# Designs tried in a protein design chat: VH-VL binders against Chaperone protein TorD (torD). Part 9

Target 1, 216 residues: Chaperone protein TorD (torD), of Ferrimonas balearica (e1svr5)
Amino acid sequence: MDEQEIREEVALAERRATLYWWFASMLCRELDSDQLNTLCSESGRVLLDALAEEPSLAPGCQKLRRALAGVQVLATPQLELAADYATAFLGDHLGSAPPYASVYVEPGGMMFQHPHQQMVQWLQQWQLAVSFDGNEPADHFAIMLDLMGNLVLKGVDSPEAQSAQSALLAEMLPPMRRWVTQCQRQPGFYAALAELLLAFVSLDQTLIEGEFSLAQ

## First folded at step 4 (VH-VL)

Design p12 (from pa7 with heavy chain T30D M101Y, light chain T97Q; framework fv_pabinafusp)
Fold by ESMFold2-Fast, scan of step 4:
Structure p12 (fold): chain C 216 residues (1-216), chain A 121 residues (1-121), chain B 112 residues (1-112)
Amino acid sequence: as target 1 above (216 residues)
Amino acid sequence: EVQLVQSGAEVKKPGESLKISCKGSGYSFDSYWIGWVRQMPGKGLEWMGIIYPGDSDTTYSEKFKVQVTISADKSISTAYLQWSSLKASDTAMYYCARHPYVRGVSYFDYWGQGTLVTVSS
Amino acid sequence: DIVMTQTPLSLSVTPGQPASISCRSSQSLVHSDGNTYLHWYLQKPGQSPQLLIYKVSNRFSGVPDRFSGSGSGTDFTLKISRVEAEDVGVYYCMQGQHWPYTFGQGTKVEIK
């Protein structure tokens, strides 16, 4: 490839990886004041406007904006989002939607069995350490998204990493679809974020497939 | 509030096809798995398979994979169990049961009333 | 497949007396998440099965406190402290640790 084609491929990979890591940062823990302020700032508006230009991402962006506007009229917006996070992901009740792939595929006989062990193997294969606090199982969606971002960057000049991207997406999407359905039982910021995330990951899978079809 | 209502008893001959139903109400139907359990006359309970109505993802017990088809229509909150060709050995009570989709849950919480299927010549 | 074995196959109890049912699994029912997926169901004559106890010792909604579950690993017990006429039926243990889900062969409880 010429220099311009190489630069365009690198730029696309960097944008894809940045979005995977952005979603990972939004899911790995409740938003702090800096993250909330950034989302409500001009830079956050520009980001969501850019994402909304894609028809498949527009509904998720709109819902996320409505949720942010709703929280902003409350006395303590950051605490309200922290409560939304706890209700959506940390509750012990049948209404919570824990963000772990194993919750949605663990009834035995599924292809992605022992998701934690599979993720541990992939992280070892790619020589990546888990960068999250505490004792989070490796099948947390934030960890899977973080790995995806790394594979996207490595995929610029590695066919093995490109194949790994496709494999991870194939394993991530089925449990993510079920997780999003559970999240949507209680409308709110994290339900909107989960919907936007699913739309993005689905779009990314079609973009990878589209490159193959263009090569023909 | 939560109810699973199954179709009525069936009397069939060997070789005939059959489709029985299980209708859920009082909850978000496409957010829970529906399992099917067979109980032969005077015998215990056997798990046949399970379906997630939201995306029709289905898993069968190895014993039942070729004998039955499990399906669901989320638009009418109904799951189905179907035979293309019945055998006398299919004579049994068939139960549908709801399975929650939450970590720490791997059990059936609410059960239908059962559908008795009798297959004889 | 995980095999579930219940003992006894049947027992006849005088009203007000205690009853105990054992359930053994061919493999540990402890999951890597720390939970033990052993559940108990009751099927009264002519009725559907109903959930009594989930995850070894937790009573399901509406289940009287005379029912209790205990055990660990592969050996589990269901106890009825004071059997009543309405407790007649077949009791089944079930493992939810892995597909295919499997049930014990059942224990029939009758009143003398």
Scores: ipSAE 0.013, ipTM 0.565, lowest interface PAE 8.4, mean pLDDT 85

Design p13 (from pa7 with heavy chain S31D M101L V102Y V105Y; framework fv_pabinafusp)
Fold by ESMFold2-Fast, scan of step 4:
Structure p13 (fold): chain C 216 residues (1-216), chain A 121 residues (1-121), chain B 112 residues (1-112)
Amino acid sequence: as target 1 above (216 residues)
Amino acid sequence: EVQLVQSGAEVKKPGESLKISCKGSGYSFTDYWIGWVRQMPGKGLEWMGIIYPGDSDTTYSEKFKVQVTISADKSISTAYLQWSSLKASDTAMYYCARHPLYRGYSYFDYWGQGTLVTVSS
Amino acid sequence: DIVMTQTPLSLSVTPGQPASISCRSSQSLVHSDGNTYLHWYLQKPGQSPQLLIYKVSNRFSGVPDRFSGSGSGTDFTLKISRVEAEDVGVYYCMQGTHWPYTFGQGTKVEIK
């Protein structure tokens, strides 16, 4: 590849990685005031507008905007979102949807029976420090998304990292689809976020599979 | 009310094909896995496999992987268990059961009434 | 495959008396998420199995409080504080921690 092509590939990888890490930051814990203020600012509006230009992402963006507008008219928006996070992801009841791949994976799946163990192996293989505290199970979707962002950047120079992106998406997407279905039982900010995330990751897999297609 | 309604009893000869059904109602079909359980006459319960109707993702017990096909049609809230060639040893009661997507398929909360399959020459 | 062993195989109980059924797994049922996926089912004569207890100790909807589950790791117990005529049937423990899911061989409960 020439210098311009390399620069363009790096820029695309940086934008993809930034989106993976953005979603990871939104899922790893309840939104703080800075995150909420950024989403409700002009920069947040510009980001969602840009994402909504992609037809597959537009419905999720619209739902997320609607949820944000609903929260902003409340007296304590950040506390309301913190309560929504707790209801959606914390607790061990039928109404919650814990954001861990192991919760939604087939226990008998070939080589994908233990997403936590698989993630521990991948994190060790790629020698990546987790961005989260060490008490979190490694198959938390936020940790998987964080790893994906790192693999995207490494993929510019590494065929092995490119292959690892496909393997991680294959591990992550099936349980994520099931998790999103559970999230959608109770519409709200995190249900909309989960739907947008699934649409983004699905789109990204389609783009990666196009790169590895036998037709190319 | 939650119900799983299975197709009626079948009497077959060895070598014949068969497809039995399990229809869910009273709940969102794609919020639950559907599992299939065999109970041979006078014997205990044995898992055959499970399917997620939302994407037709299936997992079989190794013993049953070659013997049967599990499928689902979410548009009519129905799961299926199918044999291409029945054997006398397939004579059993077959149950379908659902379990929530929550916590790794933790339990099967509602069961169908069962479909008795008799295979004899 | 995880082997689930129930004791006793059969139990004859006078109405109003307690009953206890044990279930042992060949390896730990603690999942990596910290939960233990051991469940108890009852199959009444001529009927489908029905869920009694899920995740060791949680009673399913509509299950009378005379049923209780306990245990950890590999050793589990189902207790019926006061057996009634309607409790007759075969009780099965099941593990859902590892695939394939496996049932115990069953414990038949009869009234004397």
Scores: ipSAE 0.012, ipTM 0.581, lowest interface PAE 8.6, mean pLDDT 85

Design p14 (from pa7 with heavy chain S31E H99L V102Y V105F; framework fv_pabinafusp)
Fold by ESMFold2-Fast, scan of step 4:
Structure p14 (fold): chain C 216 residues (1-216), chain A 121 residues (1-121), chain B 112 residues (1-112)
Amino acid sequence: as target 1 above (216 residues)
Amino acid sequence: EVQLVQSGAEVKKPGESLKISCKGSGYSFTEYWIGWVRQMPGKGLEWMGIIYPGDSDTTYSEKFKVQVTISADKSISTAYLQWSSLKASDTAMYYCARLPMYRGFSYFDYWGQGTLVTVSS
Amino acid sequence: DIVMTQTPLSLSVTPGQPASISCRSSQSLVHSDGNTYLHWYLQKPGQSPQLLIYKVSNRFSGVPDRFSGSGSGTDFTLKISRVEAEDVGVYYCMQGTHWPYTFGQGTKVEIK
């Protein structure tokens, strides 16, 4: 109704969606040279400085910035990050932290008991393209974050999309907390990224809860 | 070395309460699930339930959900299996076993020595 | 619940001879993540179960190479190429794909 309120709602949704997709882009595969160069550029500095203004995000931003500075002094920064990605996410040993919700959900748990199947249903419901290469689960955190970005934008005009945001966050956060704890066994860029991501998603859930409680 | 040490054998009467324990050592207790397995005399193994000690998240087999309570105290690296009122049919060997946190390793790698519970009139 | 059926129920083996144990599940054990959570345990007389093979074919730490696992979907096999005296006990297959986790009824292996 109010033009100012509408503009503020749209701007917030665009900002939230952009951050969800930013995190998704860094988790779906190892960083390429363009992504690394962007993070180390002036625009990357400006983005991290802006995020650090939020007290709950500041520690994660500082850790991520330190990790970036650390790899920049190495002979092959991109290759070092690729190795860090493989060690953190692609192994099948106890030191690895595969970025899939199903890995961290309780065996007979409620809601995301079969996260892959539920994610396939949600992607189909919201008319989003889904591609599976053999055994790749749809419950990869990057896929879940990508869906959140889409739901955030749709939520401006859709109560159904707003409800879906809450449902996805309620199911994503518990396994994400366990995943981040596992990532912390191997300090580095991806451990810092995972910590920042958890802080962001936790903050976003708090904002959504506040919005819903005021609506009731 | 990884060890799970269980409490000693118990002899009880029907209607009595009981709480048995499983203490982990040699690893980070809050990073692994603990499961409980029953073996009745001369019978095979059956799962009762599991707990993640880091947040006390529990999952029970439907058969055991109303019969027992599973809990953990992470400050002393100990998991518990408890009955409010024992029955003669609870006579069995009870094992605890460790499970890695992630589903990709959904196998129990280390087992306690077992606690024999005998319930008779 | 997924029913796990083992055959045979018992084996009497001369030391050095091979042994084979079958395990069949009432439903496919392929999880939606692409893994097959079928594991093999050995319970020696008077002892706790111990892990031998996890996820169909992977030997646990310290398990001799005479033990091997194979199979897919609903049909799995544990093979011992040369049975030794220390291999006596009850062997159990277990599925970890669906809760509740379920064990086969066991296969007793003893020496003649």
Scores: ipSAE 0.000, ipTM 0.518, lowest interface PAE 11.0, mean pLDDT 84

Design p3 (from pa7 with heavy chain S31D; framework fv_pabinafusp)
Fold by ESMFold2-Fast, scan of step 4:
Structure p3 (fold): chain C 216 residues (1-216), chain A 121 residues (1-121), chain B 112 residues (1-112)
Amino acid sequence: as target 1 above (216 residues)
Amino acid sequence: EVQLVQSGAEVKKPGESLKISCKGSGYSFTDYWIGWVRQMPGKGLEWMGIIYPGDSDTTYSEKFKVQVTISADKSISTAYLQWSSLKASDTAMYYCARHPMVRGVSYFDYWGQGTLVTVSS
Amino acid sequence: DIVMTQTPLSLSVTPGQPASISCRSSQSLVHSDGNTYLHWYLQKPGQSPQLLIYKVSNRFSGVPDRFSGSGSGTDFTLKISRVEAEDVGVYYCMQGTHWPYTFGQGTKVEIK
């Protein structure tokens, strides 16, 4: 019985980690042609169909599919998505929604350095390397999602990693909810992706809370 | 057009509770923080705190942390400032103002008309 | 907390003449992102404050070009090239670089 339970826990952790890393890869830079072709292929259809079986994820999946269908009829689909990425995430104009937790925690001031500092400490604690070039603060949602995927896998046999998952979600979810609200003002592929991401992370947080509640 | 409309003037006695409101219109309420500013009669402006209406997360100035409660109801695009027990020293004009949720922005762009609170007995 | 000090506390100006208001912060307002979050507000008699200038020198929407802001670090100036009757009120500088945000004590501008 324990053996079956262990196999099920490992399989679930692997699926959760894969989704966190998939979202991170979609958000860290504009999609290239290979990523777009994969999303529009049979494997992309299967993935989105599987996610849409969960009622809370279905709206995001449907919007994402509609956005993909819309750009597929254009002469240069990848360039259209690159323009959508730039409009949604680049610049400091009112219409942009930069994917950094610090932007949404507190306005201005010294206070929006906290998520970056916290992430630097966690990445060091868990001995994980990510790009720390001057152009990319550690509180980019893609970096936070990448760390979450690693913590999910480590959490199978580490109570410390399980606690770290909860702490990271507590740090990530409030600014992510605000970021997604901003993204939704400009309908399109990345707005749909952000909505699907928030729904997934919120669902995952519910799963983790349920397990901890039962333990008490 | 962007508007922040505040509730009307209040006259209260010390020890009474009070809740005043600030209703946003002409914009997406959850795309901005709402801040509260106090101005005592004949005095300058004091920042009290802010709230993000999307999740009700609130940050207070240390001076006001124990004196007031800031809250919001995003379903009706309204933010609130509340006292459990008013003091004569709470007599002031109270303004709400919106703060854009945009990198590189650290200011209030539009303000409500103000709510005058008078506490005496 | 950052203390914002304005000078003068009051200023009486003949119509059409220039006016200058100074604002000094107790520490640098240069943010780690390279921006300087020093803003100017005007409160006309009986009205709510309105944003005039943001980030030292940028005019807010609808603000006449007779208003200009300048400065760096800890020393900032608001200038009105030709004061008009509608410019009467109390001017406040505000810093948004460090939490909590703080205002200067205000400068009252009157017409002679």
Scores: ipSAE 0.015, ipTM 0.610, lowest interface PAE 6.9, mean pLDDT 86

Design p4 (from pa7 with heavy chain S31D M101Y V102I; framework fv_pabinafusp)
Fold by ESMFold2-Fast, scan of step 4:
Structure p4 (fold): chain C 216 residues (1-216), chain A 121 residues (1-121), chain B 112 residues (1-112)
Amino acid sequence: as target 1 above (216 residues)
Amino acid sequence: EVQLVQSGAEVKKPGESLKISCKGSGYSFTDYWIGWVRQMPGKGLEWMGIIYPGDSDTTYSEKFKVQVTISADKSISTAYLQWSSLKASDTAMYYCARHPYIRGVSYFDYWGQGTLVTVSS
Amino acid sequence: DIVMTQTPLSLSVTPGQPASISCRSSQSLVHSDGNTYLHWYLQKPGQSPQLLIYKVSNRFSGVPDRFSGSGSGTDFTLKISRVEAEDVGVYYCMQGTHWPYTFGQGTKVEIK
């Protein structure tokens, strides 16, 4: 590959990794005021405009913008989003959708803990610290997304990392589809974010599957 | 009122195929997994497998993986248990039960009335 | 597979007297999420199993307070403070921590 092509591949990997880490940061805990202010700033507008140019991402972007506009007219926007986070992801009532792969692969997360054990193995293999404390289950979608970002960057010059990207997507997408369906039962900011995330990851799998199918 | 209603008793010969059903009502069918449990005459309970009706993803107990097929049709809120070729050892009561699709509330709370399957020549 | 062992296999109880059933698992039932997925079911004669206690000690909806569950790790107990005629049947413990889910052999409770 010539120098220009190498630079283009590196730039694409950096952008993909940045998006994986952005989604991880949006999902791992409720948004703080700085995150909310950034999302509502010019840089946030530019990001969502760029994503919305992709037809498969446009519906999620539109819903996310609607949720942000709705929250901005309220007295305490950050607290409203914190409430949405709690309603969407915390507790064990039937209306919540905990963001852990094992909940959706293994009913109630009780079975053989396969997504958690698989993630523990991958994090050790790639010598990566988790983005949360060690007491957090490793199959939290935010942790899986964080690992994807690292694998995307490593994939520029590592066939092993490229194969790992495909394996992680295959592990993550089925439970993520179920999680998003559950999130959509209660419209809101995090339901829109989950929909956008699934659309992004699905698109990325199409790119990875096409590339590795051709290469392998 | 939450109900799981199973199909009626079946009398079959070895080698015949069979498909029994479990219909959910009184709740959102895709909010719950459906599990199948076998109870041989005079014996205890054993899990065969479970299915999530929303996308038909299925997990089997190893001993039942080759013996049966579990499926679901969410459009009519019905789960199925199927044999391609019955054996006399399949004679048992078969129960379906629902499991909440949520972490921390993981138990089978409501059960169907059971379908008695008798396989004899 | 996790082996669930119940004791006793059967007990005959005078109405109004207490009953106690033990359940032991071959390995810890504490899930990595901190929950212990040990449940108790009752199968009355000619009926489907019904949930009595979930996650060790929580009574399911409509279950009388004379039923209580306790235990941790690998040792669990179901207690009935005053056995009534309606309580006759086979009691099963079940673990839901590891697939495949497994039941104990059952404990038959009958009235003397």
Scores: ipSAE 0.012, ipTM 0.541, lowest interface PAE 9.1, mean pLDDT 85

Design p5 (from pa7 with heavy chain M101Y V102Y V105Y Y107P; framework fv_pabinafusp)
Fold by ESMFold2-Fast, scan of step 4:
Order: sequence, then C-alpha cells, then structure tokens
Structure p5 (fold): chain C 216 residues (1-216), chain A 121 residues (1-121), chain B 112 residues (1-112)
Amino acid sequence: as target 1 above (216 residues)
Amino acid sequence: EVQLVQSGAEVKKPGESLKISCKGSGYSFTSYWIGWVRQMPGKGLEWMGIIYPGDSDTTYSEKFKVQVTISADKSISTAYLQWSSLKASDTAMYYCARHPYYRGYSPFDYWGQGTLVTVSS
Amino acid sequence: DIVMTQTPLSLSVTPGQPASISCRSSQSLVHSDGNTYLHWYLQKPGQSPQLLIYKVSNRFSGVPDRFSGSGSGTDFTLKISRVEAEDVGVYYCMQGTHWPYTFGQGTKVEIK
C-alpha cells in the first residue's frame, strides 16, 4: 500500500543516511573514547552482526571485528587506533593513503571538474556548511559521505536530490576503490573500515540504480 | 625489495606490431599506478601514459593516445605497452615506472631497467 | 602543456665543489590542495632514472643529505653541496601538478 510504501521508503532512507554519517564520523578524525567504547559495546556488536547478514558486507564486518579485538588486548587501545589513523592517512606521503578523492581521480580533459571544485559547487547548491576543520579540502571522503547522507534524506521527496545521489556516487566510487586498495597495503582497523565502506557504497549504488531489486 | 623488470630489447621493421612488458615484484602490484616513459636517442624523458592495474583505468598523453595501447594483467603483476604498427620514429628506450599514489600527488619512485626498441628497414 | 625549462644545460664541476640547477615552469605548480608537485630525478650514464627529491624539498629514501631542493610557484632549485664522482649524469625536474606530466630538458653534470 501507498502509505506503507512511503513509511518503508522513509525508514530505508533514514537507515542509509545513518550509515553514511557513521562512516563519515569514523573517517573524519581519530576515534575518541566514546566512539571506541560504542564500537566495543553490545550496541556495536549488534550493528556489525546486522550488517554482516548482507553477504557483500560480511567480509568487511569480520575484518573490522578482528581489528577491534586485536586493539582491545593492548594497554592503550585508543592511542593505538590514533597511531593507526596517523600511519594510514597522515604519515609519509609515499606510505600513507590520504582520504581525498582528488588524490585518486584520473586526470580529465577541459570538460572534467576537479573533485574539490565539484564538491564546493554541490555544498553551495545544497546550502550545506562542512562540519569539519576549515582547512580540509572539500573532496575529503568524509565530507562526500556527509553530503551523501543529507542527499539521501532529501531524496525522499526531491527528484533533484535523487539525481544528485547518483551523480555523487559516480564521482566518489572510482577514487574510493583505489584508496581502499592503498589502505590494504597496511592491514589494520582503518584498512578494514575502508573495505567495509567500499562494500556498503557499492551496494547502495546498486540499490539506487534499481539493478538489485529488478534482478530478483 | 621493490623491482620492475622489463622485457628484452626488440629489433623490428616498420609496420610490425610489438608488445613489451613490465613485471612488478616485492610490493602489492594493484596498489600502484604504472607509467610509461619514452626516451628517444640523445633526447630527454617524455611521459606516454599511466595505468592503475587494479581496475585497468588508463590515461594517455594526447601525443600517444592513438600511437600505443597500455594494459595490465594483475594476475601476473605485469603491465604492457603495445603498438599495432611501428614506425622508424618509435626507435627509443622505453621505461616503466611505479607511482605510489595517484596523479599529481607523488612521484614515480622506482623504475624498470628499460627496453630498447629499434625500428629500421 | 606545462613547459619545464632547466638551466644550465650542462655543468662541469671540480670534485668537492657545489653545483646548482634551476628549473622554471610556464605556470604555477601549486595544486588546489596547497601542495607543489615538483620532483627531481638523476639518470646516471647507461642507467634508468632514479628519484632524488619529491615535492620540492623532500629527499627520497637513501638519498644523501648533500642533495637539497627548494623553490615555490614557478622557480625551483636543486643544490648539491659537494659534488662527488658518483653524482655525474643528467638531472631532470618533473611536474606532477598538471596533466600531462612533463619533464625539463635535463642538465648534464660532469666532473672537470
């Protein structure tokens, strides 16, 4: 029924947006004590168990769970994760995997826009202020994920927002695939997180394009 | 130890096809771009193009876009540069080089030993 | 395409003396992310190029501290504080800020 269909669409959008913002929150900066405690709590276990029910997300969930277990046996788990963050994203340029789309995008011709410039235009179009340090380039994956969450919610009653979701995914996925491969050079929490994120975003693109539901 | 090992020297006639190789070892091959550089006899270095082996994403210099094809086989950690029809002007040393991150961010850090291609009638 | 111009084209140095090589770009090499992607390579006789300096001033692993890079915008310099016999070869600057990537024409360094 129409009313139930509308409620189901709203509930799905809320779940999708929440996951985009969850990933954004873990990628934008080092995990704080509250975030780590939540991931290691019963609530975090339930979340990862629920995500792992999806076959495409299960491998990433399992790797993330193993990484969390490994860190929890150390004397200072939070500091170890902070060190992992620095190594993965802030270390030597040749050894790290900076989480910026522009680092991983194929150079285009005159008709192609740089990811940072495209993101600035989209943030202005949707009247969104970035909730990050003002020194961050707008093509940081966490900023792109934050925008995606907002577009998902707006997409419930906006065809323009629905089109923007597809455009942002097309912009985000190619550089994200390369970034994840770079992250996998150093197994650990953030490599596992990046792998799970890519699996989630890839699945979401399939659902948006209607390919998955039509194939069934 | 990171190594890029290229195929041996080639002697060809104009109009012949050729495919040369660059095999990576000692690192995760799919985590790095591979670029191709031409050095004509007595001249400097010139970029031809670059490929990401993990998804075969390839970008060419406009000068080389119709001259050559760049490809990679990630199952054997090997990148390729090929010509459908060689010209005498293709006589040069060809280098492959590894790019740790993506275009504009970092340099090509390790280079192959080079493949000398001689095209003469 | 960005044109990279090196001076001098050739340099003859007495062992132990300093050497300085200039590289100028036709346009600014400052990327929109604030970084400058200007790199220096050395090609020794009969060998492949090897990375010396990346992002203007950072020495690559294993490169001696007698090599240093500096500059900004469109003007860059590579300095060798005391040239040794093993430093002979052709030095190239390269820009990675704008596609396509381009090299300077090279500077040949010889021992007098």
Scores: ipSAE 0.006, ipTM 0.536, lowest interface PAE 10.7, mean pLDDT 84

Design p6 (from pa7 with heavy chain M101L V102Y V105S S106Y; framework fv_pabinafusp)
Fold by ESMFold2-Fast, scan of step 4:
Structure p6 (fold): chain C 216 residues (1-216), chain A 121 residues (1-121), chain B 112 residues (1-112)
Amino acid sequence: as target 1 above (216 residues)
Amino acid sequence: EVQLVQSGAEVKKPGESLKISCKGSGYSFTSYWIGWVRQMPGKGLEWMGIIYPGDSDTTYSEKFKVQVTISADKSISTAYLQWSSLKASDTAMYYCARHPLYRGSYYFDYWGQGTLVTVSS
Amino acid sequence: DIVMTQTPLSLSVTPGQPASISCRSSQSLVHSDGNTYLHWYLQKPGQSPQLLIYKVSNRFSGVPDRFSGSGSGTDFTLKISRVEAEDVGVYYCMQGTHWPYTFGQGTKVEIK
C-alpha cells in the first residue's frame, strides 16, 4: 500500500476509535460539569456538525442537540442530566434501561451471563486494563465500546484484531437495539444519545462488512 | 388495565399442526418478555420458553427446544406457540405470561387465562 | 438445572388457622446483583396462576397482608397468618435467578 493509502487508513481508524471512546465516556457515568461544558462548547458543536454530515447519523445528532438545548435552559443542567441518568439506567421500573448486554440477551434479563464471560475472555486476550471492578459486569456497553476502540486501532496492523471487531459488533448490536428501544420509553438526553450510538455502531458494521462501494 | 388474552381450546389428532396465540393489551408490548408455561392434567407448572417481541429473539427450556416454536408479531401485540406435529403427550393447559424487560423484575406478573389443548385419536 | 423442592405437598387447614409452606433450592438463589429472585404464585381451582410474592418478601399489588414471605440463600417460607376459604388452591415457588427458570412441584392447600 502507498503512503497516502496507509495515512488514510490510519486516520479513519483514529476517527472510529475516538468516537467509540467518546460514547463510552458518556455512558460509563453521568456527565460531570466539564463533559457538559465541552458538549455545549465550540468543540462539541464541531463534533456534532461533522457527525451530521453522515446521512444515517444526522437524525440522531439533531435529537441530541434538541435534548441539550432543552436542559441548558434549566437552572441546574448538570443535576438534571444526572437525574436523567439515574432514571434511565439505575432504576428497576418500566422506564429503566440498564446499559448491560446481558440484560437484553439472556433469559429474564439476568446480568453476569454469556456476554460478561465473553468480554472477560476478550479483555484478557487483548491485555486491556479498563476501569473494571471484579464485581462490575464486563458487558457494560461502555466497556464494550472501549474495547472496540482499542481493537479498531490494533486492526490497522492486525488481521486478528480486524476479526475481533466483527465478532464484538455481532455480540453488541442485538442487545444494543433492545436497550435503545427501552431507553426510548423515557425521551430525553440519554435516549437521544443511545439512538445516536446505535446509528453509529450500525454504520460502522456496514463499513467493516465492505458495503460501501466508495468507502475510505 | 393489563390483559393477556389467549386463543380458545383446541382438540387435535396426533400428527396435526397447531398454533395458539396470546394477545397483550393495556401495556407496551415491547417492554415485556412473553413466557410460555405448560401444565399437564393434574401436574405442576413447567416453564417452556420466553420471547422478546421487539426482535423475536427466543430462549427455550432444553426439554421444549425441539418440541415447539415460539414466535411473536409486535404489530398486533400477539405471541404464538406452535407445534409442527402434535403428540398425545402434548395434551395440557398452556399459559402465556409477561415478564418485565428491566433488571430486578425477573418474575411473571400477569398471566393469560390459558389454552387447553387436547390431543387424542 | 435448579431443583425446587416444596414441603408439604398437601396441607389441610382449619379456617382461621395459620399455614406455612417451605421451598428449598438445590443452589443459592442470590443473584450477582444482590437480589434473590424467589417468587410465590397461587393457582386457585379453575384459574390461571397469580403472583403473590416476588423477591422473597414483597407482596404483589392487591395481595392481602395475611400473606408474607421470608428466607435467604436456599431456604424460603410462605406464611398465611389466617387461612380463608378464598386461599384454597395450589401454591408454587419459582426461581428466576438461574436459567432455565424452575417451579416447585406445588403445595395444595385445602380447607378441612
Scores: ipSAE 0.005, ipTM 0.500, lowest interface PAE 11.7, mean pLDDT 84

